# VH-VL binders against Uncharacterized protein AF_1119: the designs that were tried, part 6

Target 1, 118 residues: Uncharacterized protein AF_1119, of Archaeoglobus fulgidus (o29146)
Amino acid sequence: VYFSMKGNIDVIEDAISVSPASFSIDIAKGAHYVKEVKVKNSGGEAEIYFEDIVEGPDKSAIDVSFHTESGESISSSNKLRLPAGTADSPSETVIHVHIDVDDDAPTGSYAIYIHAKQ

## First folded at step 19 (VH-VL)

Design x1 (from w5 with heavy chain S106P)
Fold by ESMFold2, fold request of step 21:
Structure x1 (fold): chain C 118 residues (1-118), chain A 123 residues (1-123), chain B 115 residues (1-115)
Amino acid sequence: as target 1 above (118 residues)
Amino acid sequence: EVQLLESGGGLVQPGGSLRLSCAASGFTFNNYAMSWVRQAPGKGLEWVSSIRDSGGKTWYADSVKGRFTISRDNSKNTLYLQMNSLRAEDTAVYYCAKVGYKYSGPRWGMDVWGQGTTVTVSS
Amino acid sequence: QAVLTQPASLSASPGASASLTCTLRSGINVGDYRIYWYQQKPGSPPQYLLRYKSDSDKQQGSGVPSRFSGSKDASANAGILLISGLQSEDEADYYCMIWHSSAYVFGGGTKLTVL
């Protein structure tokens, strides 16, 4: 019993980019997914966090969270530090996007919009 | 060995406040969501509240929304429950419980429970 | 209409098996849920026994004997806790639990008496 989910990651800062910027997952009720995202910084040292907006038949049935590669939570009160880089040699920082699907999630199409914030 | 030790229970009058604490040890506290579950005398289990591993999101039972506040201090490995506007029906043993899946919010079951602390609301 | 319904009590003989049911209300499907089971003895906190969603998605609690097992009866819309080889120490209250509508929901509990 799979249904689809699409994710998009928007970065508003010119010196910061992400890879991948979008993804698709066939999701199942009660499942947990992890999506690896690389954050590249071609500018000075920065601190960021992420916010998500879930769209779909039941927005509360999908829970999204952001963690460092080692598992540390990323939030507005515990931001991700991005080392300085250059255009030719951007710094790279790996994050994990965790997606939890409730056991009773209604079937249908879901979308996640992720925004990097300072 | 995972250990959870609740404290802060006691006798309180209706309309009063109490703050419960739960000291955690034997696991990486910051990696797990935590819950409060209560049990009134002679009754079954009732979930009260849960908080994400980061502390960034909270969930509440309808019976306590607006009166209780769950929080955590990950630097002290401690879970809290601030209980305000207490009512006689809040009388219960309050258990601290660890959610059994790391790097997440609730939705996975609680795998370790504390011994509980007793709250009595009576005038 | 309660989300989870458990019989209030059940009696069984030492050495026999007990089958404890946790019935989901109409409109929700037991097949979708992980069913969690907890044991509680008087004066003690609940103890995690096991969870069951399917044979490929289940977990035994730490130190819980294999004579405790989970299953489902789809036609009854129920989770099942099976305790085989009953011992006097199995006399306890048993609760089922699910995550439903962004909340943990417990059944009312079954008091198991071992005669």
Scores: ipSAE 0.596, ipTM 0.878, lowest interface PAE 1.5, mean pLDDT 91
Fold by ESMFold2, last read:
Structure x1 (fold): chain C 118 residues (1-118), chain A 123 residues (1-123), chain B 115 residues (1-115)
Amino acid sequence: as target 1 above (118 residues)
Amino acid sequence: EVQLLESGGGLVQPGGSLRLSCAASGFTFNNYAMSWVRQAPGKGLEWVSSIRDSGGKTWYADSVKGRFTISRDNSKNTLYLQMNSLRAEDTAVYYCAKVGYKYSGPRWGMDVWGQGTTVTVSS
Amino acid sequence: QAVLTQPASLSASPGASASLTCTLRSGINVGDYRIYWYQQKPGSPPQYLLRYKSDSDKQQGSGVPSRFSGSKDASANAGILLISGLQSEDEADYYCMIWHSSAYVFGGGTKLTVL
């Protein structure tokens, strides 16, 4: 049996946006999911990383991590470089949001809140 | 060829400290979670600690929380275990192990193990 | 109550089969878990054999012969490691493992003797 999870991505700066900013996944115990997110930058070059907060019946049963399209981990000690862009021609950078679900995750509604930080 | 080489074991008094190291080669170290697993003499396997590929999240067995600290240096392909406030029951062979699924947490099993380093805690 | 229980020992003849069980405690369901199996010979580190959740979610370890296989017995709430065509080098300790409550949990191990 699958249960649902919703994700929301909040960005720090007006010049940076993401697509999609929200998503839903039908999740199963013990599964690994990957969600592609495009990061657009209409401003100067930036470095960002992401933090998450999981809500649900057991917060520790869900693990979230952030990777470049090539698989390199994004963290506060290895930030994602966003090339400069303009309002008419924003730069685009693809990231992958990896979601691991524990084998014993309780069923129910889960939510992931993702914050982009510099 | 994946290789894991532990070092830093030895004899230590109760209450003492040791730092274990594990040098990794033959794979992209930064893509994988890593674990320490120990085995007391004549006993079974006991998981100690795991760390995510980025180093940003750690997990500990209840028996070592607050005393042991797992860390990694991805620029040196090295895993560490700082062991403080050692007790006689910490006496074991300590294995470094690679989690066998990239871009994920420790919840996947360990697919490659090192040869181990022996820690003896005795007065 | 221990999360995983394995018999302490098992004996079988060369060429025969051995069925090693890994029983989960009441209150948790073997159907939810990937069951990992490890072989360890004296003086050596453990070696990964295989994992099994279902026929569509399983993995053989690198270089592990197909005579090693995993399955589950739902009525016994147990994971099973089957070793067919037993050889003398299969004499070892065998551990099962799962990820449970944000921790790796090992069974106590089974010593397999090939006589």
Scores: ipSAE 0.614, ipTM 0.886, lowest interface PAE 1.5, mean pLDDT 91
Fold by OpenDDE, last read:
Structure x1 (fold): chain C 118 residues (1-118), chain A 123 residues (1-123), chain B 115 residues (1-115)
Amino acid sequence: as target 1 above (118 residues)
Amino acid sequence: EVQLLESGGGLVQPGGSLRLSCAASGFTFNNYAMSWVRQAPGKGLEWVSSIRDSGGKTWYADSVKGRFTISRDNSKNTLYLQMNSLRAEDTAVYYCAKVGYKYSGPRWGMDVWGQGTTVTVSS
Amino acid sequence: QAVLTQPASLSASPGASASLTCTLRSGINVGDYRIYWYQQKPGSPPQYLLRYKSDSDKQQGSGVPSRFSGSKDASANAGILLISGLQSEDEADYYCMIWHSSAYVFGGGTKLTVL
């Protein structure tokens, strides 16, 4: 059974942007989904992490995690290092948003709100 | 080869505390969720707790909520289980187990188990 | 009432096939779940055998003989572990497991005796 999930990434820092800022997918119960997201930095070197809020019929049925392209986990205790960049030449860092859906996840529409924080 | 080695088990009185450790090797520890599963003497398997690879999320069986705390130190490749307010029914062999899906939570099963450490709660 | 129910024991002859069942309680559909199977011998920790959700979503544990296979019986609302060509070394306890309601749930286990 497939259901729709919407991801939205909000970045607090003006010099940091993400691409895409939002995405929509159909995902199956029991599936593992990976979304590639690019983080651009046009300012000084920075460290960030991500927090997620899940909305839907059962938010506990959804698990979201963040990893570097090399596979290192990103959290408040292990922040993502963003190289310095400029407006004309922003640095680009790839992250992977991993989404797990329980086998018994209720059907419906889910939303994942992701906040990038320093 | 993936290896998990539990330690910290022993004899403790009811109401006492123990801290179990699990030393992991042979895989990228910080990329996998980990779990504790216990088995009372002559009984079946009972899930105790799980923790996300980052340590940012934890799950507990109802039987241990509020008493047990799972944690991990990825810099030391070590999983922990702090057990407080121990009861006789907590007596069991406690197994450390690796979740079998990289970058995923405990939604996925456990594919490697340690040899276990014995916890005995008795007055 | 239990989420997963397994027969307490099963006996079969060497060379024969054994079918171990893991019945889900009414109200939850076996077709929805990825079922994991574990083998445990006396004095040893459980060993992962395989997982099965469907024919297109299954995995065999490393070093696990091909004579171990997973399937489902929708009519019985049960997961099935089939052991073909039984050997004496297959005598052990077998546990099924699922992730349900944000928790790992194990069956009660089946003691398989190879006569």
Scores: ipSAE 0.864, ipTM 0.945, lowest interface PAE 0.5, mean pLDDT 95
Fold by ESMFold2, look of step 19:
Structure x1 (fold): chain C 118 residues (1-118), chain A 123 residues (1-123), chain B 115 residues (1-115)
Amino acid sequence: as target 1 above (118 residues)
Amino acid sequence: EVQLLESGGGLVQPGGSLRLSCAASGFTFNNYAMSWVRQAPGKGLEWVSSIRDSGGKTWYADSVKGRFTISRDNSKNTLYLQMNSLRAEDTAVYYCAKVGYKYSGPRWGMDVWGQGTTVTVSS
Amino acid sequence: QAVLTQPASLSASPGASASLTCTLRSGINVGDYRIYWYQQKPGSPPQYLLRYKSDSDKQQGSGVPSRFSGSKDASANAGILLISGLQSEDEADYYCMIWHSSAYVFGGGTKLTVL
């Protein structure tokens, strides 16, 4: 299984950015991967969650979820609070992106796109 | 010590409804996907449904889609199965089971099972 | 056709070994799958025994004796549960399971009798 991963956090407002802005992971069938992503906020306090789009031969064979560094799930009903920051001192919040690949994932290229939402 | 305790089974007529509960203890419930698996009298195991650690994603066997709803309350360490439009073929012992890999979907196997609760669908 | 096929029954003597097979249907390859094994005694819930994908990707269940082991027979397209040094308490139903097409799929189970 080929796995091309782009972890983008769409601009919710000009103040929020991510590091890294993109990443690539080589994966095996049946694997579980974790990627750290930093979310920076140079504006007022915000609450966000994330959505993913998977592209590839069988998008149901890839499952993506979003967690705080301590493991708590991030969702529209349990949003991630971003502390306020400034342009000179943005707040930083670490998240973990978990990726599960089914044992029977078809061969081919897969891409994961991640979007931050208010 | 991980423990799972099912409740809510009983006798119900065809077309009726029943809600099963599973109380979890001895582990961080919020970190794990959970499943329901049933076993009809004298028959093998049949997976029913699974739910992700957050509760935000669910999976169902074809035989129960549209009739059963899995849910969880992470503040109460409790898994649920709402069973509607019950049929005689839903008669089984229903087991609650913990998926054995944290922070992932159900596609890892179930490592701890409850004692089961019996559902009988007949008049 | 069934995704997983297990023999309905198997018998073996105390102290001997039993080899329980879990055959995948044509069109899917045992080499791709983690195969999970469960034991169920009468009146009790299933208990997790082990999983096996390869010698570098396997797991023994908590408290499961090392005389239970997993392997695969690629030419038969089958997972194998080996129970060595059979004891009377090993008499039980044994199920294999995989995650396939976004579903857990169980085999039909093998009743192991220890004569």
Scores: ipSAE 0.528, ipTM 0.842, lowest interface PAE 1.9, mean pLDDT 88
Fold by OpenDDE, fold request of step 21:
Structure x1 (fold): chain C 118 residues (1-118), chain A 123 residues (1-123), chain B 115 residues (1-115)
Amino acid sequence: as target 1 above (118 residues)
Amino acid sequence: EVQLLESGGGLVQPGGSLRLSCAASGFTFNNYAMSWVRQAPGKGLEWVSSIRDSGGKTWYADSVKGRFTISRDNSKNTLYLQMNSLRAEDTAVYYCAKVGYKYSGPRWGMDVWGQGTTVTVSS
Amino acid sequence: QAVLTQPASLSASPGASASLTCTLRSGINVGDYRIYWYQQKPGSPPQYLLRYKSDSDKQQGSGVPSRFSGSKDASANAGILLISGLQSEDEADYYCMIWHSSAYVFGGGTKLTVL
């Protein structure tokens, strides 16, 4: 059984929020996890992608990727389009975060942080 | 049916360059990581490189780091391998292969292989 | 010293069973890894056979006969490919593979001859 550390990350744009922005999960060697994340936009239409920060004994043993609900990959070369929203009525977009744990991942505490970028 | 077709192999001199292509069909290409694996004449299999479905992450064998570059064009369902500073020991049949787990990295192994393209490096 | 070691060759009679071994080097536990097996016939690309991590975590390749099965020998720190009821068409090279240290690692391969 592996436990995750906790921490904080910065958000690039105040109008865009990611929830949750981090994951603290029990992990197993060779496991694949899918986490649902909601992206809210209280500003104008935007295109974004995500970066991950992994903390733990061996961050190279953790692979994180981002996909839409329909299965389209999200990256700097293929950004996610967020509809416009307002502070009172933000738009909400759901994405899936896929997390792979290598078979030789060392034991210890891991934390995964997600950061939205334009 | 899943199909992979390699091209671009040929004869090159040491120090030369070559670009391989792999045309994919029969599956959602942009949802799968891809790999290159080579096999020297009469020898075993050697992993060369892998790339995430998005193209955002790449992995390389130590033997090719700094010389080879893996890339992909998901709009064309095509995988590439740019090979620079080629050496005699790079002579091999080069296979492109599909990783066998949707939305995941290369650790899930390769479940479909192309027929390969031959690269010969000699003076 | 090699991460994965396979016997160079193995011979067995038609109808018999063949057990192909894939030994992991000391220091890495076979129990932690999914082991992938590939079959390659002359002039052809490798074909995916199966993957095996445990009895609850295994997968058979599409179209691969049930005669092919994966297992592990913890005492030998080895993955095992068992081919039961050997057929003449099973004569081929067999490679094991793992994902280790952020890289694919292949065994040296075993040439299986069906007498």
Scores: ipSAE 0.891, ipTM 0.942, lowest interface PAE 0.5, mean pLDDT 95

